VHH binders against p49116. Designs and how they scored, part 2

Target 1, 238 residues: p49116
Amino acid sequence: EGPLLSDTHVTFKLTMPSPMPEYLNVHYICESASRLLFLSMHWARSIPAFQALGQDCNTSLVRACWNELFTLGLAQCAQVMSLSTILAAIVNHLQNSIQEDKLSGDRIKQVMEHIWKLQEFCNSMAKLDIDGYEYAYLKAIVLFSPDHPGLTSTSQIEKFQEKAQMELQDYVQKTYSEDTYRLARILVRLPALRLMSSNITEELFFTGLIGNVSIDSIIPYILKMETAEYNGQITGAS
Key: E = the ipSAE of ESMFold2; O = the ipSAE of OpenDDE; V2 = 0.75 times the mean of E and O plus 0.25 times the DockQ between their complexes.

## First folded at step 1 (VHH)

Design b6 (framework vhh_brivekimig_d4)
Fold by ESMFold2-Fast, scan of step 1:
Structure b6 (fold): chain B 238 residues (1-238), chain A 125 residues (1-125)
Amino acid sequence: as target 1 above (238 residues)
Amino acid sequence: EVQLVESGGGVVQPGGSLRLSCAASGFTFSSYAMSWVRQAPGKGPEWVSSISGSGGYTLYADSVKGRFTISRDNSKNTLYLQMNSLRPEDTALYYCAKGTPEEYLRSFLESYDYSSQGTLVTVSS
């Protein structure tokens, strides 16, 4: 027995690279995004229920939901990352790419629509004033999604998702007792995460750091990293 | 073989105006977007504005929107920056660059180096 998540799993502290450069560059954006991705994977790996599913299942789950976890992380860490400034810089570069005929208008439209959906999602979460416990449980709900194609052990995954939903309900009802529909308002935001393209997220945030290696290929390695290796990647210590 | 020669800088009082020019050679000017980038003393480079090859599309940094106007004359292979309502914080060495902020931002990772000499703009009383 015991709760699905403990207080240690509520803590989600993004350590940004050395003070933000005076001028944004691709390296800073990609390093910041990578740190958030690594933090998100390390967070998932630390959950006992997740560990109990086994390595193959863990890899399949994270491959299916990394974009949802990453997007929730962007919303949660938007202020620490100065996300609005990063997105404004990306928008500016995309509009200039159209002007130089470097990218097709259709491709730019898809990317701009993705950025607008991301901004809308982050703004809606900010408006709802989602707290750290709520973010932890929302991440757990998307992590333990039994309905992704190709998954095995779906009954166990579903039980963990139900446990996450139950614990979120208990938390919200006790903490926000006068707001009878808060839980419903929070949960209806989740379907929007599945409408966001992981390929477009990868292009926007990971081009400079990951190179030609896909996020999908890197996930098994990140999940196996020991704490010392993880800290080395995040802090740059050697 | 790409050559960019900036001119038009000078000393001006706050609220004044200056027009910068960039003479380009060594490439098909009308086929490329062009940008203005500035570097204040002791600071890193900052993108200012960009214009498409045809001149039909322009973009500006938030700090200069409404005050600066980028334009080009493809028949003369020349890029321009009209600077109005100048402020002390506009004091910088201004560089003409071939390409967009996207190209510039990617190049910045390796300390992007401009072959041009730039033109100095000083806003002071």
Scores: ipSAE 0.000, ipTM 0.098, lowest interface PAE 16.9, mean pLDDT 79

Design b7 (framework vhh_brivekimig_d4)
Fold by ESMFold2-Fast, scan of step 1:
Structure b7 (fold): chain B 238 residues (1-238), chain A 120 residues (1-120)
Amino acid sequence: as target 1 above (238 residues)
Amino acid sequence: EVQLVESGGGVVQPGGSLRLSCAASGFTFSSYAMSWVRQAPGKGPEWVSSISGSGGYTLYADSVKGRFTISRDNSKNTLYLQMNSLRPEDTALYYCARGWSYLLGEFDYSSQGTLVTVSS
């Protein structure tokens, strides 16, 4: 027994690479995104319920939901990241690529639609003024999703998701007692996360990766990292 | 001063083996993940392999998986790359690199590179 999340799980602080370049480039964007991804995975690892599921289940869950966790993190950290500026720089790059016929029109359209969906999601979360507790529980709800294909221990995962939903409900009802429909407004935002392509997220934010390294291939490694190595990755060189 | 000094490059026949070493100095070696990166003539850099600071976790590019083994000896501040079943396509300048994130195409420090030539 006990709560699914503690106050320490509400803390989610992204440290940006320093110094910021005069002009945004692929490497700065990739490093910023990598830090957010690492922070998100370390957050998940710190949850006792997550640890209790075992390493194989942990890897499968994170492989299935990393894009959803990453997108929630982008929304939560939008201000510290200057996300709107990053997205504007990506859009500008894509528009230049159209003029040089370097990318197909259909591919550019898919990427632009993805950016639009991401902006709409982040704007909706900002308008709802989602707080740190709400973000923590929304992340827990997407993390403990029992409905991904190939998962084992689905009964236990579902119980943790239900616990996350119950604790979010209790929090919202207590903290925003006069706003009867706030929980419903928050929860209806979550399905949009599954409509966003993880492949397009990789192209937009992780273009600086070398060779054929995919997010899927590195997830087991990140989840097994020593604390010192993890801290090195999220704080960068210095 | 941070330094990464490579050795072990050379010419080998297809199917042969070669072992690269990278001696590190000027920093706490065990606190950093290390990587091997190669650049073939006329091509851009290609990430080959990474190893955690403890040596407990490794990652490989699909092109070398099952043939190459990355390892480290933290007591000697040395990184290794054991290359087996070498192919002409493995011909490249090999760099030892220190990076805060092996997911990035950037390194805070890298070696000068050691040439590996696989004759056909």
Scores: ipSAE 0.000, ipTM 0.190, lowest interface PAE 13.4, mean pLDDT 82

Design b8 (framework vhh_brivekimig_d4)
Fold by ESMFold2-Fast, scan of step 1:
Structure b8 (fold): chain B 238 residues (1-238), chain A 126 residues (1-126)
Amino acid sequence: as target 1 above (238 residues)
Amino acid sequence: EVQLVESGGGVVQPGGSLRLSCAASGFTFSSYAMSWVRQAPGKGPEWVSSISGSGGYTLYADSVKGRFTISRDNSKNTLYLQMNSLRPEDTALYYCAKSSPEFLRQIYESLGYDYSSQGTLVTVSS
């Protein structure tokens, strides 16, 4: 009977690693991304509706949508991460690598297209000035996606997604009452998340953590972590 | 040139302990996450544990959680895996892995590195 999300689910605070290096390196990027991933998964696990679906469904949902959740997190935390600076530097490096024939042209093209899609998404969200409540509900809409292959509880997942959509609508209409088209402008951004490759996201942001192991393979382990372990990951506490 | 040299493997009885070490050279060790991966005879590789470059966060496979502890000493360029309460199913060749593949390294540091790792054998008598 209660709301899908509480005020505790709106709080989304990324703690960045030790002072930003003068020059970007793989360690800083991967540690920052890993903290965001753990924060995102801890956020999902804290939702009572998510817990109610059971372990197998929880694992399947997060495996299907982690890239979408992560990308929303990148957009939400773009300023604290200096994400635009990171992405611009990577693009410049890739353009130089094309001229030097150090990487295959097909692979460089795939990665550049991914980065440009990511930049476009984050810029769009920034221009819309999406607030913390809106991000929380957008993440919930993405999490409770009933249309991924292999899901078993699709009717219940769809009901939670609809509840997220209704609560977002209520929030936006009350908070931004003078902007009649705001909700539509926000929701039309979501389909772009599914066009981005999880494999490329993994290679750019997570190889510094997991090596030759996929995010898919470690998701069950992360979801089973105790709250203290999650807090250690998202704050960088030793 | 990147080099990873594992040591510390051996033969132990079930319930025993071993400590594996990986000596790394040829790269800025503290800038890379490190992982332990194992391969049992006739099976594919299985991820065991990972540690961030700073040592600030760690991950473990469910099969080893509570029994294995990953750690690193960046001043010595050495990665460790403390293995307790060993089981016959832990029998495998254990590999130390630098977590940045060549493609990502080239993107961020404009450097190419090749390395080879021979692994260290752990046998738990059944």
Scores: ipSAE 0.013, ipTM 0.314, lowest interface PAE 8.1, mean pLDDT 80

Design b9 (framework vhh_brivekimig_d4; at its last look DockQ between E and O 0.55; V2 from the best seeds 0.00; counts 0 for: pae E 8.2 > 2, SAP .701 > .668)
Fold by ESMFold2-Fast, scan of step 1:
Structure b9 (fold): chain B 238 residues (1-238), chain A 120 residues (1-120)
Amino acid sequence: as target 1 above (238 residues)
Amino acid sequence: EVQLVESGGGVVQPGGSLRLSCAASGFTFSSYAMSWVRQAPGKGPEWVSSISGSGGYTLYADSVKGRFTISRDNSKNTLYLQMNSLRPEDTALYYCTKGLEYIRFLSDYSSQGTLVTVSS
């Protein structure tokens, strides 16, 4: 009946840890990435359509797509994060690991290929000059994906995805009326998100996590946090 | 100025039980999730359990699920870990942390910890 997303869902403001250290380290990178992950999960849980699907479906959807949401968030917040500087620091560490023979060549290759795919994706989004409204609807399209294995309520999820696609189309056609092919250029970028490994994203950005616990295992917890508690987690960083 | 003081550790035989406590000060306790993390001798830290600020949501590592219960008393600024059916592999120094320990930046474990030893 109403629009899938309101103006509150278009707003996506990342607050970075401060001050930025002179030399980037695992702690700062992990803290920055964790803030973006929490912001992304909070964004998803605030959508009425998402809430309407119920707890079990919500958990399954986010477990399936968190890496896609996170990558879209990296692209959207690239300037705020100084993402190019973070990626350069990670690349430098990998180059040094090659020189010192500390990591297997096969593993280094996998990680470097992931970084290259991530850089290519973020650069393509920057070149297209994707705005905040477009990012919100792209995130909604990946969130409401009915085709992940093990999902239930797939018909309702598909209806919400179609609604997201229709609203994005209406926005782009009205806002960028001079650019007939803009929507097609934007949508053709999305399949690349599914080719990026969530395990490698965890290794690059969440190496500061303690214990043998995956992002997959914390997602249900984050989704069930109350708003005040969510805000406490974000502002409570030491 | 966050201060966390753990207690309740000790020596127990396999199959026994212990209850750990963490007294918190220097922050609005009820506004933050809390976690338990352990470190076995010669090994790195391992996340054990987390609880939301309201106490309405809990999460456990697979190794302790069904045996350990995390709880809190916000009126006393105290976090608890009830440990049942203890195993030799549970032997570790246990720390409480402010926030979600499995996301390192949300945690503070500058505390001394409490030692749990499971042996015959």
Scores: ipSAE 0.006, ipTM 0.323, lowest interface PAE 10.7, mean pLDDT 82
Fold by ESMFold2, look of step 2:
Structure b9 (fold): chain B 238 residues (1-238), chain A 120 residues (1-120)
Amino acid sequence: as target 1 above (238 residues)
Amino acid sequence: EVQLVESGGGVVQPGGSLRLSCAASGFTFSSYAMSWVRQAPGKGPEWVSSISGSGGYTLYADSVKGRFTISRDNSKNTLYLQMNSLRPEDTALYYCTKGLEYIRFLSDYSSQGTLVTVSS
């Protein structure tokens, strides 16, 4: 009972590694992405409704949606991260790999198409000028999706998703009362998130020093981290 | 300022054992996950193992599962890697890092590592 999210769930502050290198490199990109991932996981596990679902359900839910949450985080933090610059550097690297015949042409094409879709999604969110409250509710709608296969407690998850949708509607109607169609324009962006590949996200943002370990396999560890350890991971501070 | 000092490397025969240590200072050690990363000559860095701040969760690369054991002593600010059944492909410079190195690489610290050579 009560609101699904409080004002503390609207705050989403990403701190970038310092100092920024003269030229972007894999290490800076991986550190930046890792901070966003951990910020996103912290956000999710801080929600009382999420906590109420139990550990096994929490793990299953985050495994199903972590890439969608990460992608929303990229869009929300695109300017702080200089995401357009990061993606341009990745594209240049991939184009050089084609010229040097170092990677499969089919894989590179797949990755380039994913980058284009990611840029288009981020651009569309920027054009809508999505605010922090709207992002928080969109993330909640994505987190509490009952449609992913293998989930338990799907009726409770659906109820939480409906509550997130209702609270977003109330917020938009109150805050943007003269824009009758804002809610619809925002919600129609969400299906694009299902087109984002977690495999390619890992390749773009997390593979510089990661062997064969997937984000999916470490989700249980991330969800059980102590608060002080977690805060260190988000900011890189002691 | 974060300081990490690795030790315990050396030359060992295949099938042998070594125990690496990492002395940590400049941060609240028990609040952070710690990792071991290795770099073989002419290759990129490879994540080896990680341990949670409390020590309650450990993760291992497939290449070392069953042979290596990560541990920590939070009272001594020390991270350990017990390496058993060593193979020539384990030959590398081993580093400890603050945090989950396989997710993030950059840090505000540096270390020299400790060299492990496995040769007949």
Scores: ipSAE 0.015, ipTM 0.407, lowest interface PAE 8.2, mean pLDDT 82
Fold by OpenDDE, look of step 2:
Structure b9 (fold): chain B 238 residues (1-238), chain A 120 residues (1-120)
Amino acid sequence: as target 1 above (238 residues)
Amino acid sequence: EVQLVESGGGVVQPGGSLRLSCAASGFTFSSYAMSWVRQAPGKGPEWVSSISGSGGYTLYADSVKGRFTISRDNSKNTLYLQMNSLRPEDTALYYCTKGLEYIRFLSDYSSQGTLVTVSS
């Protein structure tokens, strides 16, 4: 069968829009987030095991975990994205809505807590100094999660997840042999992803990008794109 | 420089048809999905339809599904929108956008859109 992931799946390079504006506007934020989303989807598509599940199952999986994948991507690409600056800009943009009393107190709290969770998660991952291989396996574990409602082929998905976990274990044992508890330490970060709202993530990063269409609605569209389209979306190449 | 030029708008009666065109330049047209967006007077922009780079996959807003058809000719770098069974609520300025981008037509392109007016 071979390994679930190869070295080709470890590379995860995000290209930011250029030039960076002096003021991080909604357009820049949305474009940056879009590129990360497409990169994440493209990464998933590149996994043979993912392809073997078929289009319907693939779509269901991505719909279920896109927010988690996206969040892992944010953590992995935090430096290149200047994520802290982006999040600050998002907060600033929200301030206008707050000042104009367009949002309820409860909604403000929800949004701010979500931003905090994102920051904390990314900071925790940075503190752990997660490497590219570990991120790849963590993304695979998240992708091949059999516990989402409505999934088909759950037995096969579970097998893939187990394989990802085993490969991660082997990698960590080999690479970090002196850190006996590293595997456990990185795996315990995954539950934090399930506490994050996909709706709020979508609102923060994708408002104005896809109009009145949800990420959920465009996932099948993205997954059916040709490679050239992926390349164009993730690099902005003309 | 990315340029998008819309054409084909006009005044039609309810139930009528129009075909919009968008001439694209300044980028590899076939490498990008393309979209139509419209803005009615006094309303915000509304996504209408999108098509994949190869043209093999299309997506429509519920408000236009079954009535509008998006297509493209990559050899001509042109995007199309066939609008049938037009309604007064379809009255809007129509814009072409690169990719699934929704906001860029307002600031990044020189496009002025094409006006569609449906009135009896």
Scores: ipSAE 0.016, ipTM 0.371, lowest interface PAE 6.0, mean pLDDT 87
ESMFold2 (binder alone), look of step 2: mean pLDDT 82; pTM 0.835

Design c1 (framework vhh_8cml_1; at its last look DockQ between E and O 0.01; V2 from the best seeds 0.00; counts 0 for: pae E 10.3 > 2, placed apart)
Fold by ESMFold2-Fast, scan of step 1:
Structure c1 (fold): chain B 238 residues (1-238), chain A 122 residues (1-122)
Amino acid sequence: as target 1 above (238 residues)
Amino acid sequence: EVQLVESGGGLVQPGGSLRLSCAASGRTFSDYAMGWFRQAPGQEREFVALISWSGGTTDYSDSAKGRFTISRDNAKNTVYLQMNSLKPEDTGVYFCAADRYGLFYSTEYDYWGQGTQVTVSS
């Protein structure tokens, strides 16, 4: 009967690795992205409703939505990450690839379209001035999505999603009482997250992962990690 | 470190098929994106096909798209190029290449094979 999210679930603090190098490289981008991914999964795991669904359901949900959670995290942490600088560096590498005839024109267009969609999403969230409470509920709405193929317990997942939607509505109506259309403007942003390819996100941000590991393969491991291990990944501490 | 050896080239008639193999030696093969390039007589080396380390992402030149298929077997440290509907214009030396930084970050491939000759003529 209690709220889906507590005030502790609003706090989302990304600690960046060592100061940004003079020239961006795949390892710095990957370490930064990995910290954000681990922070996002730790956040999800801390939700009692999420824990109540059980390990198999938890793994299936996060495998289905990690790209949406990660993208929301990129938007929320865009300033801390200097995301615009990272994306500019990636675009520069793609332009070098064009000059050297390394990739097909179709592939370059596909990746650039993905980067443009990501930039548009982050810019729209910034213009709306989405706060920490709103981000927490938007992440909960995408986490508790009952409509991914292959999911079980869809009725319970749908109930948690509806609870997240209700609590977001209550928050926005109380906090932004003068802005009658704010909730609608926020919610219409969410479908764009489904248009972004998780494969392209993985290639752009996680190419530097050691040990031939895909995001799908590490999700079960990350979800089982102790809190101290999560803190180590987020802050770089051992 | 990765060392690459191509095989499977030969003489084939127009409309025929060939399967090229690239055998890699080295403990970190599966960390690399793998590509195929070709060089026709008197021409510069051109991109043909590319596959990510996991096999989840592939890319093809316009001339290869719909006719060639790139695949990999990480357990056997091998990448393949299945070439169908071969044309005289496909004649050239085919090179296997490995890129540690994957599809979007490196402007150069780290390791190259010595190449295998493909000749399409009647």
Scores: ipSAE 0.306, ipTM 0.681, lowest interface PAE 3.3, mean pLDDT 87
Fold by OpenDDE, look of step 2:
Structure c1 (fold): chain B 238 residues (1-238), chain A 122 residues (1-122)
Amino acid sequence: as target 1 above (238 residues)
Amino acid sequence: EVQLVESGGGLVQPGGSLRLSCAASGRTFSDYAMGWFRQAPGQEREFVALISWSGGTTDYSDSAKGRFTISRDNAKNTVYLQMNSLKPEDTGVYFCAADRYGLFYSTEYDYWGQGTQVTVSS
């Protein structure tokens, strides 16, 4: 079989809503986040190995790892998104909620810690200067994680993950031959993704969705959507 | 591009009922959350109802709640608004809207219909 990923899967370009408002409101944040989420899921769909697992397995995988994929996407697109500004806006909105006594002290702490973890993760990735290929492979490793509860075809998923890991290793060896420990430095960042709450992520970024619809509930539908031709999207990029 | 065409509007007496339909063109209807808005003469366009991609989630304005029901048939590329117990204040042009990301509380939407007139009068 051919490689798990091709050069087409390296392209990951997020288009932000335009124009940017003077004040980053909840809707702008939510739309930006939604675009990233959709881009991430559509990226997954573009992988032949992912398609080969079937719809049910695909849905289960994405449900299990969407937060991790999303977070990797945030890190990768941090500059384009002006993530620091978005996070500052989120904190500001949170402060308003605090003043209105809508959150318990414990919840406030949890949310603030989550924001801190997210920021630290993105900063750490920036410091490592992760390139597009490395991000693609990291996302694939996260996507094809066999250790989530309730998954079917775990043996096949594991094979895909191994393939992603091997290809990453080969790439790093070829591209960064003088940096002997680069692969290890990159991979040791992945556990941080598992420490982040999907619920809190949803609360921070997706409160602008209609009603209180959950990301979990909409994932099957996103995966069935026609691929939008976003500028720089994998499906539209040669 | 998605084109939206509203229908079902008309003149009704207070207490009457109407069912609006919005037909979407293309194959991507299920890619959009759908909603209804209305605009009374001399007033700003206001939110009425919304429905998620699958139809699993709905929401209504305070005025519409308990009287209106939004539904959709993805096989028919159509969204509906059943309006019961209509009041004179419900008079206006009703617009169908589509948004990929379901941001109906925003000021920007992906697609709009041309609207259908609803008049409630004795």
Scores: ipSAE 0.507, ipTM 0.788, lowest interface PAE 1.1, mean pLDDT 91
Fold by ESMFold2, look of step 2:
Structure c1 (fold): chain B 238 residues (1-238), chain A 122 residues (1-122)
Amino acid sequence: as target 1 above (238 residues)
Amino acid sequence: EVQLVESGGGLVQPGGSLRLSCAASGRTFSDYAMGWFRQAPGQEREFVALISWSGGTTDYSDSAKGRFTISRDNAKNTVYLQMNSLKPEDTGVYFCAADRYGLFYSTEYDYWGQGTQVTVSS
C-alpha cells in the first residue's frame, strides 16, 4: 500500500572530512568510508517497509547485505569521494605492507582482484549514467533480498523486493521511454555485488576505525542508534 | 580520447643518457597509472618502468633498476623516463602507456603512444 520509497529516500548526500590532507592516510580513508556506511544504514532504517519487518529481521537483512549497499554507495558517490584517488592510496599502503612481509602473496592477489572488480563495477555504473532514483530502487532491491541464508519472514521480504522492482520498472519506462533495454542493462549489474567480499571491504576501508572488530558485530548497535547519533557519525561531529 | 605523445628519443653512445617525455592529453591525467615499455625488432614488447597515479609508487624491470628513473608531473600532464648508463641492449622503440583506474600490477594498459626510437650504438 503506497510507494515503497518516498522522495526523501532518493536524496543521498555524502559530506567528506575537511580539510583533505596533502597525503591521504588511513584515518581519512576510514572516516570517509564510515560516513558512507552510516549514511547507508540510516537510509535503510528510514524505509517504512524495513521498519515493518521488526528488529531481528532488520538485523539479519543488514548483516546479509551491508557490503552490497556500501558498494552501491561507493559507485553513487565515486566522484564526490574521489574514489579513484582513495583506491590509489590504499594500493600504495598495500605495497608498503608487501615490502615489510606483512601479507601473503595469495592474500595480495585476492585483495587486488577485489579492487579491480570494484573499479569495473563503478565504471559500468558510470557508463549507464544511473540517476538517484535508480540508485535508490537498486539499493532497495538489494536490501530486500529473500535468498540470503538464515532469514525469517522471507515471503514478506520477497513482496517488498517485487514492489521495488515494479517501481523501478515504472520509473525507467516513464523517464527513459526511448531506451527499451535500460532496465535490463541496469539489473544485470546486480549479481556482481554478491561477489564482493565483506572481509576485504573491511580491510580496505575500515581497519583504522574498527581495528579487530567486524562490521557484522556492530550492526545491531548501529541500527538502534538515535537519529542525532547517526547525524554525528555521518558528519564526524561530536 | 586520451592521446599520448612520446619524445626525447635518438642516437646515443654506450654509457650515455637520454630523457624521454610523454605528454598526455585528457581531462583526468591524475587518474592514470603510467608506464614505459620498449620493443626491439622481432621481439615482444617488454616492461621498463611504472609509476602510480600520484607518483608515490614506482617499479622497474631488472634491466632498468639502478639506471632508469620514472617520474611524473601531474600539473603538466607529463611522465618522464631518465635513462642513464645506456647499453646497446636498450635499443628499441619506447612506448608510453596509461591505465585509467589501473593498479600497480596491471597486465594491460588502456592507451598507448606511437613510440619514440632509442638507438644505442657506437
Scores: ipSAE 0.005, ipTM 0.139, lowest interface PAE 10.3, mean pLDDT 82
ESMFold2 (binder alone), look of step 2: mean pLDDT 80; pTM 0.815

Design c10 (framework vhh_8cml_1)
Fold by ESMFold2-Fast, scan of step 1:
Structure c10 (fold): chain B 238 residues (1-238), chain A 120 residues (1-120)
Amino acid sequence: as target 1 above (238 residues)
Amino acid sequence: EVQLVESGGGLVQPGGSLRLSCAASGRTFSDYAMGWFRQAPGQEREFVALISWSGGTTDYSDSAKGRFTISRDNAKNTVYLQMNSLKPEDTGVYFCAADLWSYRFEYDYWGQGTQVTVSS
C-alpha cells in the first residue's frame, strides 16, 4: 500500500485571469475564484483513494467540504491572487454601502465578521509558513472528513483521513525536526475552517455566476469533466 | 445572481398615472439597493429613482422629484415606481436595476425593460 499522496499532488499552481483591473469588479473576482475552485476539484479527483470511494461518495464529500478546501486554497494562493487587495476592496465597498444605506447593518456585520475570520486564517497560515506538502496533507485531512451528515462509507473515509494525518506527521517530524510543536500549531488551525459560512463565501467570491447557479449544483459537473477541460479552466488567457 | 422582471408599462395620456413593478429572484433581495432607469429613443440611459435596502433612503432625478415615488416590498421581493402627472418627455423603456457589491458603485443586474408611452 503506497502513500496517500504522491509528489504530483503537492503541485498546486493557480493561473490568474489577465492582469488585475485598476477597479476590481465581481466578474474578475468570480473568474479568479472559479479557477481556484476548479483547480481544487481537479486536485481532489486525481487522488487514487478518492476515486476508490466511488462517484456518489466522492460528490457527497466535496459538497460537504468545498468551502474548507476553497479557503485552504485561498490561503495557499493568497499572494498570486493578491487576496489582501481583493478583501480590502470589498471592505471599502461595504463601508461606502453603509454611508449610502444600500445594505442592511446585520448583513454588513455578518460579511465583515466572515472577512475578519478569513484574514485571521490566512495570516495564521502565512505566519506558520506552511509549505506545499503541508497544504496538500491539510487538504487531504479536510477532504476525507468522515463526520459530515449523510455520508456513506464513513469507516473507509476515516481510514484515509488517519493515513493523511500519519503521513503529515512523518513529513513534519522529518523536515522540521528542530520544531517539536509545529504539527500541533498546524492542526489547531483546522477547526476554524468549519466556522466559515459557505453561503457568505458564495456571496463574496461567486456573485458573478450566471443563472442563479449554486456551487452545490456545479460540483457534480466539475467532478465529471475531462482532464483537458480542467487544464483549460486553470490556464488563463494572456 | 439576481434576475429582474419589469411589468406595468403601457400607453397613457399626458397627466395620467402608471405603476411599474419589478420582481426579483435569486440572491437575497432585501440586501440590495434597487433603482429605476429609463431610455428614450436616440438617448442614453438615464437615472430615475433609487431606494435603499431598508426603504429608509430614496433618491430621485430632478425630472422625477414630486411626480414619481419609488417603494419596495421585501416580503414580495418587488420594487415599485408610482408615476403621476406623466408628460410626453417621460416616454421610454423603463429598466429595473439591482446594486450588489460593485467596486465602482455601478448597477450590476438589469431587467429587460418595460415600455412607457405618454401620448395624446
Scores: ipSAE 0.014, ipTM 0.305, lowest interface PAE 7.4, mean pLDDT 83

